# Ledger of designs, part 165: VH-VL binders against q8ixk2r445to577

Target 1, 133 residues: q8ixk2r445to577
Amino acid sequence: FFGMLQNKGLTDYCFDYNPPDENQIVGHQVILYLCHGMGQNQFFEYTSQKEIRYNTHQPEGCIAVEAGMDTLIMHLCEETAPENQKFILQEDGSLFHEQSKKCVQAARKESSDSFVPLLRDCTNSDHQKWFFK
Short names: E, the ipSAE of ESMFold2; O, the ipSAE of OpenDDE; V2, 0.75 times the mean of E and O plus 0.25 times the DockQ between their complexes.

## First folded at step 9 (VH-VL)

Design gb32 (framework fv_recaticimab; at its last look DockQ between E and O 0.85; V2 from the best seeds 0.00; counts 0 for: pae E 5.0 > 2)
Fold by ESMFold2, look of step 9:
Structure gb32 (fold): chain C 133 residues (1-133), chain A 119 residues (1-119), chain B 112 residues (1-112)
Amino acid sequence: as target 1 above (133 residues)
Amino acid sequence: QVQLVQSGAEVKKPGASVKVSCKASGYTFTDYFMHWVRQAPGQGLEWMGYIKPDTGFTKYHQNFKDRVTMTRDTSISTAYMELSRLRSDDTAVYYCARFKRGYSWFDPWGQGTTVTVSS
Amino acid sequence: DIVMSQSPSSLSASVGDRVTITCKSSQSLLYTSNQKDYLAWYQQKPGKSPKLLIYWASTRESGVPDRFSGSGSGTDFTLTISSLQPEDFATYYCQQYFSHPTFGQGTKLEIK
């Protein structure tokens, strides 16, 4: 799949990545922002290797979760996807991170109006349901 | 054999446009990004931008953003680069070059298309 | 953009000589997560397209003679030709792929 990765429960919010330095896309957190499709920041590819790629820039970025963290951070993609970069988009719309055994949930960033995707225990919440638009 | 074959040399006047084609063979065209790089006579290599052939998505270097258009036709495995409002300093050899997904070095390169802009 | 600076700009040498060419980037090309330097070297002969020699700073592409070697890490890189052959007289470029590609200005290697 290629497109905007939208949350079912948090209506009209999509994965968004806007690194401060266009020349260094690594190490910043993926956020949620109102879906608009007007820039290059909201287009992602879900690959047969179970990666969520940010590839409207080069080199391609791949969403990862570092050990002990619950945040989604941009890494560089590799020929063979590392385990921490693999997400299973399940038939029910849940986005499962196999290494951690947790699901991606839309969450409010503390003390702000901003939202971010975070790993949480899997539930049936619509805030854990995702689809490409 | 993986190869990229480009269209023939062009002579243009200032203010005109040029469209260079790049036909790919020997690999799955939509699995790799296609980049365009130019080289002025006696000069080094200058990156212009790329196209993602499966979706048509493009990214252009700021120096070319308002004059370049990159497109493709997946049915014939061909990428195109069009440069408009040509200037004398656009005289160069224009190359297409393949990037592997997840990597960003060039392999292979097309043979190059010489574009001469003269009054 | 990441700026790539090569030295020397040109060099004259004889068959059999050992030659070194350097390349410096304006920022580190080392990705600490995989410990790889995102740096490639190309050879370009007159009238021809560039040809990949080395990637990951030190890995030779298949079919490239072992007299070509790459070294360095971070911001400083070197291409070495251990014993020049007649077919090695060409222009050499480094290229970074840590971000959108940029190239060094080239090093022209000529027969003395």
Scores: ipSAE 0.235, ipTM 0.748, lowest interface PAE 5.0, mean pLDDT 89
Fold by OpenDDE, look of step 9:
Structure gb32 (fold): chain C 133 residues (1-133), chain A 119 residues (1-119), chain B 112 residues (1-112)
Amino acid sequence: as target 1 above (133 residues)
Amino acid sequence: QVQLVQSGAEVKKPGASVKVSCKASGYTFTDYFMHWVRQAPGQGLEWMGYIKPDTGFTKYHQNFKDRVTMTRDTSISTAYMELSRLRSDDTAVYYCARFKRGYSWFDPWGQGTTVTVSS
Amino acid sequence: DIVMSQSPSSLSASVGDRVTITCKSSQSLLYTSNQKDYLAWYQQKPGKSPKLLIYWASTRESGVPDRFSGSGSGTDFTLTISSLQPEDFATYYCQQYFSHPTFGQGTKLEIK
């Protein structure tokens, strides 16, 4: 699966990554932004290694969850996907992070009008449902 | 054995286009990125861009973005690099080279294709 | 782009000599999460395509003689040939793959 990763509950919002430095793409937070299908910022791939790859860059980036965090951070992909980069995109649209045992939820950033994907306890909320478009 | 076999030498006039092919064998073509690197006579290596064969996604170096087109035919595991509006300083050996996904050094390289641009 | 600077641009040596080539990057090539340096070394002989020697800064590619070694981390890297053999006279390139790939300008190793 590849393309825009769009949220069901937060209508018309997609995963978005725009690193400030193309030569230093790691360490920044993945956000949610209106789906526009333009540029390279909203193109992701779900791989057989259970990675969510930011593959518009070489080397490719992979979304990871750092220890103790609930945010999605861009790391570099590795030969063998580390545990903190493994996600299960389930048939019901839920995006499950294996290591944390939590689901990715579209959420409003605190004290902001912006949105971010955050790890939360798994529910049946449409805000935890995702699909590639 | 993993191999990249490129098309033969080309001689072109300024303003023309050249299309170099790179046929891959010995591995799953779609699992690796295909990069193109050129080398002018007596000069170093210059990265031109890459294509992801499964999706067709391309990234070009700024120096070539308006003149280079990289394509692929997955049915025959072949990548193509077309450079248009050729000029004399495009004279070089052009290489295709395989990149692994996620982490990437070039291995292997094609044997190279000499492109000569002269009046 | 990450700039790779090699030194020297050329050198002459004799069979049996110890040879050292240096490569500097404009920014760190060390990925903190896996503690690996995204740096490779290649050998290129006249009329031939480059051949991979070292990756991850210090890992020798299969089939590469033990006399070749890579060292360094961050921004400073070194390729060493402990005892130069006749077949080692060639041009050597460093290459970073921390971002879109860039190469050093090359080091031509000639016979003295």
Scores: ipSAE 0.821, ipTM 0.922, lowest interface PAE 0.7, mean pLDDT 95
ESMFold2 (binder alone), look of step 9: mean pLDDT 92; pTM 0.914

Design gb33 (framework fv_recaticimab; at its last look DockQ between E and O 0.79; V2 from the best seeds 0.00; counts 0 for: pae E 4.7 > 2)
Fold by OpenDDE, look of step 9:
Structure gb33 (fold): chain C 133 residues (1-133), chain A 119 residues (1-119), chain B 112 residues (1-112)
Amino acid sequence: as target 1 above (133 residues)
Amino acid sequence: QVQLVQSGAEVKKPGASVKVSCKASGYTFTDYFMHWVRQAPGQGLEWMGYINPDTGYTKYHQNFKDRVTMTRDTSISTAYMELSRLRSDDTAVYYCARFKRGYTWFDPWGQGTTVTVSS
Amino acid sequence: DIVMSQSPSSLSASVGDRVTITCKSSQSLLYTSNQKDYLAWYQQKPGKSPKLLIYWASTRESGVPDRFSGSGSGTDFTLTISSLQPEDFATYYCQQYFSYPTFGQGTKLEIK
């Protein structure tokens, strides 16, 4: 699966990553932005290693969850996917992070008009449903 | 064994186009990106860009973005690099190269394709 | 682009000599999460394609003689040939893959 990763509940919002430096793509937070499909910022791939790859860059980036955090941060992909980079995109659209045992939810950023994907307890909310488009 | 076999030498006039092929074997073609690197006579290695054979996504170095087109035919595990509006300083050996183990170190390389641009 | 600077551009040596080639990057190639340096070394002989020697700055590719070694971290890297053999006369390149690939300008190792 690849393309825009769009949220069901937060209509018309997609995973978005725009690194400030092409030579240093790691360490920044993945956000949600209106789906536009332009450029490389909203193109992701779900792989057989259960990674969500930012595969419009070389080396490829992989979304990770750092210890104690609930945000999605871009790391470099590795030959063997580390545990904090493993997600299960389930048939019902839920995106499950294996290590934290939490689900990725579209959420409003505090005191902001922006949105971000955050790890939350798994529910049946459409804000926790995702699909590739 | 993983192998990359490139098309034969080309001689072109300035302003023409050249299309080099790179046939992959010994591995699943769509599982790895294909990069292109060139080397002018007596000079170093210059990265040109890459293609994701699975999606067709390409990234070109800025020095070539307006003249290079990278494509692939998955049915025959072949990558193509076309360079247009050739000039004398495009004379070089052109290599296709696969990154190894998901990282952008190159192994193996194609045998290279010599492209000579002369009036 | 990350700039890779090799030194020297050329050197002459004899069989049995210890040879050292250095490579400097314009920014750190160390990935903090896995503590690996995204740096490779290649050997290229005349009329041939480059051959991978070292990756992750210090890991030898399978089949590469142990007289070849890579060291360094961050921005400073070294390729060492402990005892030069006749087949080692070639051009050597460093390459970073922390970002879009870039190469050093090469070091031509010639027979004295």
Scores: ipSAE 0.856, ipTM 0.937, lowest interface PAE 0.6, mean pLDDT 95
Fold by ESMFold2, look of step 9:
Structure gb33 (fold): chain C 133 residues (1-133), chain A 119 residues (1-119), chain B 112 residues (1-112)
Amino acid sequence: as target 1 above (133 residues)
Amino acid sequence: QVQLVQSGAEVKKPGASVKVSCKASGYTFTDYFMHWVRQAPGQGLEWMGYINPDTGYTKYHQNFKDRVTMTRDTSISTAYMELSRLRSDDTAVYYCARFKRGYTWFDPWGQGTTVTVSS
Amino acid sequence: DIVMSQSPSSLSASVGDRVTITCKSSQSLLYTSNQKDYLAWYQQKPGKSPKLLIYWASTRESGVPDRFSGSGSGTDFTLTISSLQPEDFATYYCQQYFSYPTFGQGTKLEIK
């Protein structure tokens, strides 16, 4: 799948990535922002390797969760997807991170009025349901 | 056998457009990005941009973004680069080159298409 | 853009010589997560398209003779030809693929 990855519970919010320098895409956090579809910020591809690719940049970025962390961080994609970059988008819309056995949830960033995707214990919450638009 | 075969040489006048084709064989066309690189006589290699042949998404280098259009036809595994409002300094060999998604270098390159802009 | 600077712009050498070409990047090409340098070297003979020699800074492509070697990491890279052969007279380019591709300006290796 290719498109905007939208949250069911936090309506009209999509995965968004806008690094301050387009030549330095590694190491910044993926956020949630109002879906707009303009530019390169909100287009992601879900691949057969179970990657969520930021593919409007070459080389492509892949969403990862570093060991012991709950935040989604941009890494470079690799020929064989590393375990920390594998997510299963399930039939019920849940986005399951295989390595951690946790689900991606829309959450308010601590001490902020902004939103981010975070890993949390899997539930049936609509804030853990995602779909491509 | 992975190959990129480009269209033949072109001679153009200033102000015209040129469209170069690049036909891919020996691999799944939509699995790799296609990049375009040019080389003016006696000069080095200059990256122009790329197309994702699966989605049609393009990214152009700032120097070309107002004049270049990259397209593809997946039914015949062919990428195209069109450069408009040609100037004499657009005289160059134009290459297509395959780029493996997210982790690679250019391999293979097309044989090159000489575009001459004069008179 | 990531700027790639090659040195020298040209070389004159004899068959059998050891030659070294350097390439410097305006920013690090080392991706610490996988410990790879996103740097390639190409050989281009007159009238021909570039040919891949080395990728990941030091890995030879299949069919490339052992006399070609790449070294370096981060911002500083070298291509070494240990014993120059007649077919090695060409122009050599480094290219980064850490971001949108850019090339060094080339090093023309000529017969002396």
Scores: ipSAE 0.181, ipTM 0.724, lowest interface PAE 4.7, mean pLDDT 88
ESMFold2 (binder alone), look of step 9: mean pLDDT 92; pTM 0.916

Design gb34 (framework fv_recaticimab; at its last look DockQ between E and O 0.65; V2 from the best seeds 0.00; counts 0 for: pae E 4.5 > 2)
Fold by ESMFold2, look of step 9:
Structure gb34 (fold): chain C 133 residues (1-133), chain A 119 residues (1-119), chain B 112 residues (1-112)
Amino acid sequence: as target 1 above (133 residues)
Amino acid sequence: QVQLVQSGAEVKKPGASVKVSCKASGYTFTDYFMHWVRQAPGQGLEWMGYINPDTGYTKYHQNFKDRVTMTRDTSISTAYMELSRLRSDDTAVYYCARFKRGYSWFDPWGQGTTVTVSS
Amino acid sequence: DIVMSQSPSSLSASVGDRVTITCKSSQSLLYTSNQKDYLAWYQQKPGKSPKLLIYWASTRESGVPDRFSGSGSGTDFTLTISSLQPEDFATYYCQQYYSYPTFGQGTKLEIK
């Protein structure tokens, strides 16, 4: 799959990545922003290696979760996907992070008007359901 | 086998534009980025930018971004680089080169297209 | 941009000589998560497009003679040709792929 990765429960919000330095894409947090498709900050690919790739830049970024953390951050993609970069997009729309055994949930950032994807215990909430548009 | 074949040499006057084509074969065109690199006579390699053939997204080096346009036609697996408002110092060989996804070097390179800008 | 500096800019040598070419980057090319240096070396003969020799700083591309070797890590890298052959007279470039690609200015290897 390739496109904008949209949340079912948080209507019209998509994964978005806009690093402060366009020449250094590693280590910043993925956010949620209104789906617009402009500037290609919202284009992601779900690969056969279970990666979520940010492929509008070279080298490509892959979404990762560091051990013990709940935030989604950008790493460099590798030839063989590391375990912390593997997500299963399930038939029910849940986005499961294999290593942590948690699901990606749309959440409001604490003390902010901003939204971010975070790992949470898996539920059937629509805020844990995702699809490509 | 993977191959990049570029259009033929061009002679242009200052102020004109040139559009170089790069036809890909032997792989899925939209799965890899296409980069453009030029080399002035007796000089080194200068990266100009790239296009994602799947989405059309482009990134240009600062030195070219006001004069270069990179496009593609996925139906014929062909990438294009157009450089406008040509100057004499744009005389160079222009290469397309495939960039493998994620962790890559340039492989393969096109054969190069010589662009000569003279009065 | 990550700046790549090669040394020397040109070099005269004889067949059979051992030559070394250095390449320095303005920032580390070592990605700590996978312990790989994102550095490649190319050979370019006159009138030809560049040809890949070395990737990951030290891994030889298939079909490249074993007299070519790469070494170094982080910011400092070396290409070595252990016994120069007539076909090795060319220009050599390093290139980083840690970020948007940039090249060293080249090292021209000529007959002495």
Scores: ipSAE 0.251, ipTM 0.729, lowest interface PAE 4.5, mean pLDDT 89
Fold by OpenDDE, look of step 9:
Structure gb34 (fold): chain C 133 residues (1-133), chain A 119 residues (1-119), chain B 112 residues (1-112)
Amino acid sequence: as target 1 above (133 residues)
Amino acid sequence: QVQLVQSGAEVKKPGASVKVSCKASGYTFTDYFMHWVRQAPGQGLEWMGYINPDTGYTKYHQNFKDRVTMTRDTSISTAYMELSRLRSDDTAVYYCARFKRGYSWFDPWGQGTTVTVSS
Amino acid sequence: DIVMSQSPSSLSASVGDRVTITCKSSQSLLYTSNQKDYLAWYQQKPGKSPKLLIYWASTRESGVPDRFSGSGSGTDFTLTISSLQPEDFATYYCQQYYSYPTFGQGTKLEIK
């Protein structure tokens, strides 16, 4: 699966990553932005290693969850996917993070008009449903 | 054995186009990115860009973005690099080189394709 | 682009000599999460394609003789040939893959 990763509940919002430096793509937070399909910022791939790859850059970036955090941060992909980079995209559209045992939810950023994907307890909310478009 | 076999030498006039092929064997073609690197006579290695054979996504170095097109045919495990509007300073050996997805060291390299641009 | 600077550009040596080639990067190639340096070394002989020698700055590729070693971290890297053999006369390149690939300008190792 690859393309825009769009949220069902938060209509027309997609995973978005725009690193400030092309030579330093790690360490920044993945956000949600209106799906536009332009450029490289909204193109992701779900791999057989259960990674969500930012594969418009070399080396490829992989979404990770750092210890104690509920945000999605870009790391570099590794030969063997580390545990904090493993996600299960379920048939029902839920995106499950294996290590934290939480689901990725589209959420409103505090004191902002912006949105971000956050780890939350798994529910049947459409805000926790994702699909590639 | 993993091998990359490139097409033969080309001689072109300025303004023409050249399309070099790179046939992969011995591994799953779509599991690795295919990069293109060129080397002018007596000069160093210059990265041109890459293609993801699985998705067809390409990234070109800015120096070539308006003249280079990288494609692939997964049915025959072959990557292609086309360079248009050739000029004399495009004279070089052009290499395809494989790297595993997620990394960017090259192994192996194709044998190289000599492209000569002259009037 | 990350700039890779090799030194020297060329050197002459004899069989049996210890040879050292240096590569400097314009920014750190160390990835903090896995503590690996995204740096490779290649050997290229005349009329041939480059051959991978070292990756992750210090890991020797299978089949590469023990006399080749890579060291360094961050921005400073070294390729060492402990005892030069006749087949080692070639051009050597460093390459970073922390970002889009860039190469050093090369070091031509010639017979004295």
Scores: ipSAE 0.817, ipTM 0.930, lowest interface PAE 0.7, mean pLDDT 95
ESMFold2 (binder alone), look of step 9: mean pLDDT 92; pTM 0.921

Design gb35 (framework fv_recaticimab; at its last look DockQ between E and O 0.86; V2 from the best seeds 0.00; counts 0 for: pae E 5.3 > 2)
Fold by ESMFold2, look of step 9:
Order: C-alpha cells, then sequence, then structure tokens
Structure gb35 (fold): chain C 133 residues (1-133), chain A 119 residues (1-119), chain B 112 residues (1-112)
C-alpha cells in the first residue's frame, strides 16, 4: 500500500513526518497531523517486508520503535528489515508491532492539542485502526 | 546482464530542450531509483536528481529544479530526463545510474549521452 | 548538502607505486545502528562511465582487483592502490549515499 496512512478513530488525521533538514531524516518522531497531502510529508508505503517506509525521500526512512520505547521514530531502511521496523497491518486495520507485541494507537501528546502514534496494548479501539487513503 | 542503455548524442541551440532516455533491463525496474548525473567536459560528476519509478515521485537538486523534468514509463522500463532552456554550460555527458532504494551506491551506470549546446 | 572534499586533485605516479587518495565529508557517514559507512569509490576512464570499486567504505565490488582497498570511517576515508598497474590511470571519485548523493571533485591519476 502507498498513500496517506489515516486513523479511523481520530478522524482526518494521518501519519506525518517533517524533519528539520532533508539531509537528516533519522531520529525524529513521527506525528499525526490533519490529512492534507501537501509537501510530501504524509506519503508512506507499507512493504512486503512489513515496513512503513517514508519513501518520497532519498534515502528512504523506515519507521522503527527502539527497545523499551513506545514512540515511532525514523531510521534508515535496510536491505533486510530489522525486527524493530516490522509492523503487521491487519485486515481489520490494526497495526501490530511484531517485536514489542503492541499496537499503534493515535494518542494525544501530553497536555498538548497535538497527536502522535504510540505503541499500546492491543485493543479493538478505532484509535488503533489505520488505513491508506 | 543488468544494463542501462541511453539514447544517442544530441546537438542543441541555446533555449531549446533535450530529452534523454534510459532503458533498463535485467532487473525489476520499479525496485530501484533512477538517478541522473552529468559531467561537463573536463569536470567532475554533478548529481541532478532522481525518480522513484514505482510512484513517479521526483527530487531535483536545487540547481536544476526549475528546468529539469524526470519521468518514466514502467511498461517499457524506461526513464527520461528533460532539461529545458538550455545554456552553453549545459554541454555535458548525461548519465542515468541505478540506485538501490534507501541507501545504495550507483551501479550500473548508463553509457552516457553527450549533449552539446552551441549556436 | 553533504560536502565531499577529495585530495589531491591530481597525482602523478609510476607503475608499481603505492597510491593513496583521501576523501573527507562535512558530516559523519557512519550509521551507528548498522555500523556501516555510506561511502563508495568509483574509477572513471576517459570516454567511459564511472565504474564502482568500493562500497560501504571498504568492501570491494566483485571483479575489482585486490590491489584496491578502502579504509576510514566517519568523516575521513582513503582509497589505496597498493601496486599501480597501467590500467589504473584514471580519475577516481568518492561518493556519499548517507543522504542525497554528492561526489568528491575527483582525483586524476596520471602517468609519470
Amino acid sequence: as target 1 above (133 residues)
Amino acid sequence: QVQLVQSGAEVKKPGASVKVSCKASGYTFTDYYMHWVRQAPGQGLEWMGYINPDTGYTKYHQNFKDRVTMTRDTSISTAYMELSRLRSDDTAVYYCARFKRGYSWFDPWGQGTTVTVSS
Amino acid sequence: DIVMSQSPSSLSASVGDRVTITCKSSQSLLYTSNQKDYLAWYQQKPGKSPKLLIYWASTRESGVPDRFSGSGSGTDFTLTISSLQPEDFATYYCQQYFSYPTFGQGTKLEIK
């Protein structure tokens, strides 16, 4: 799949990545932002290696979760996907992170009005359901 | 067996456009980015930009952004680079080069297409 | 852009000589998660397209003679030709692929 990755429960919010420098895409957090499709920030590919690739950029970024963390951060993609970069997008829309055994959920960032995808225990919440649009 | 075969030499006048083709064979065309690199006579290698042949997405170096268009036709495994409003200092050999998605070096390179811009 | 500074710009040598060419980047090319340096070396002969010699800073491409070796990490890299042969007279380029590709300015290796 390729497109904007939208949350079912948090209506009209999409994965968004806007690093401060086109040459330094590694190590910044993926956020959720109103879906708009402008500026290449919201286009991702779900690959046969179970990666979520930010592939409108060169080099391509792959979403990862570092051990013990719950935030989605950008790593460089590798020829063989590392375990921390593998997600299962299931037919019901849940996005399961294999290494942690947790699901991606739309969550409010602290006391802010901004939102981020975070790993949480898997539930049937619509805030854990994702689809490409 | 992996090959990139480019179109033939071009002679152009200032202000014209040129479109160079690069036909790929021996691999899955959409699994690799196609980059364009040029080399003016006696000069080094200058990166111009790339196309993702799977999505059609392009990224151009700032020096070419307003004059270059990169396209592809996946049905014939061919990438194209068009440079408009040619100047005499656009005289160069233009290469296509394959780039593995995400992190790679250039391998292979096309044989090069000489573009000469003169009155 | 990541700036690649290559030195020397030209070099005269004889068959059998040991030759070194250096390449410095404006930022580290080492990706610490996989411990790889995103640096390649190319050889280009007149009228020909560049040919890959070395990738990951030190790995020789298939078919490249053992006399070619790459070393270095982070920001400082070296290509060494241990015993120069007649077919090695060419221009050599380093190239980073940590981000959008950039090249060193080249080192022309000439017959003394």
Scores: ipSAE 0.104, ipTM 0.712, lowest interface PAE 5.3, mean pLDDT 89
Fold by OpenDDE, look of step 9:
Structure gb35 (fold): chain C 133 residues (1-133), chain A 119 residues (1-119), chain B 112 residues (1-112)
Amino acid sequence: as target 1 above (133 residues)
Amino acid sequence: QVQLVQSGAEVKKPGASVKVSCKASGYTFTDYYMHWVRQAPGQGLEWMGYINPDTGYTKYHQNFKDRVTMTRDTSISTAYMELSRLRSDDTAVYYCARFKRGYSWFDPWGQGTTVTVSS
Amino acid sequence: DIVMSQSPSSLSASVGDRVTITCKSSQSLLYTSNQKDYLAWYQQKPGKSPKLLIYWASTRESGVPDRFSGSGSGTDFTLTISSLQPEDFATYYCQQYFSYPTFGQGTKLEIK
């Protein structure tokens, strides 16, 4: 699966990553932004290794969750996917992070008009449902 | 055995276009990126860009963005690099090189295609 | 682009010599999460394609003789040939893959 990763509940919002430096694409937070399909910022791939790859760059980036955090951060992909980079995109649209045992939820940033994907306890909320478009 | 076999030498006039092919064998073509690197006579290696054979996504170096087109035919495991508006300083050996996903070292390389641009 | 600077550009040596080639990057090639340096070395003989020697700065590719070794981390890297053999006279390139690929300008190793 690849393309825009769009949220069901937060209508018209997609995963978005815009690194400030193409020579240093790691360490920044993945956000949600209106789905526009332009450029490379909203193109992701879900692989057989359970990675969510930012595969419009070389080397490819992979979404990871750092210890103790509930945000999604871009790391470099590795030959063997580390545990903190493994996600299960389930048939019901839920995106499950294996290590934390939490689900990715579209959420509003505190005191902001912006949105981000956050790890939360798994529910049946449409804000935790995702699909590739 | 993994192999990349490129098309034969080309001689072109300035302003013309050249299209080099690179046929892959011995591995799943769509599992690896195909990069293109050129080398002018007596000079170093210059990265031109890459294509993801699975998606068709391309990234070109800025120096070639307006003149290079990289494509692929998955049915025959072949990548193509077309360079247009050729000039004398495009004279070089052009290499395709396989790139492991996630890691950007090249192995193997094609045997190279010599492109000579002269009036 | 990450700039790779090799030194020397050329050198002459004899069979049996110890040879050292250095490569400097304009920024660190070390990925903190896995502690690996995204640096490769290639050997190229006249009229031939480059051949992979080293990746991850210090890991020899299968089939590469033990006399070849890579070392360094961050921004400073070294390729060493412990005892030069006749077949080792060639041009060597470093290449970073921390970002979009860039190469050093090459080091031509000639017979003295």
Scores: ipSAE 0.838, ipTM 0.935, lowest interface PAE 0.6, mean pLDDT 95
ESMFold2 (binder alone), look of step 9: mean pLDDT 92; pTM 0.913

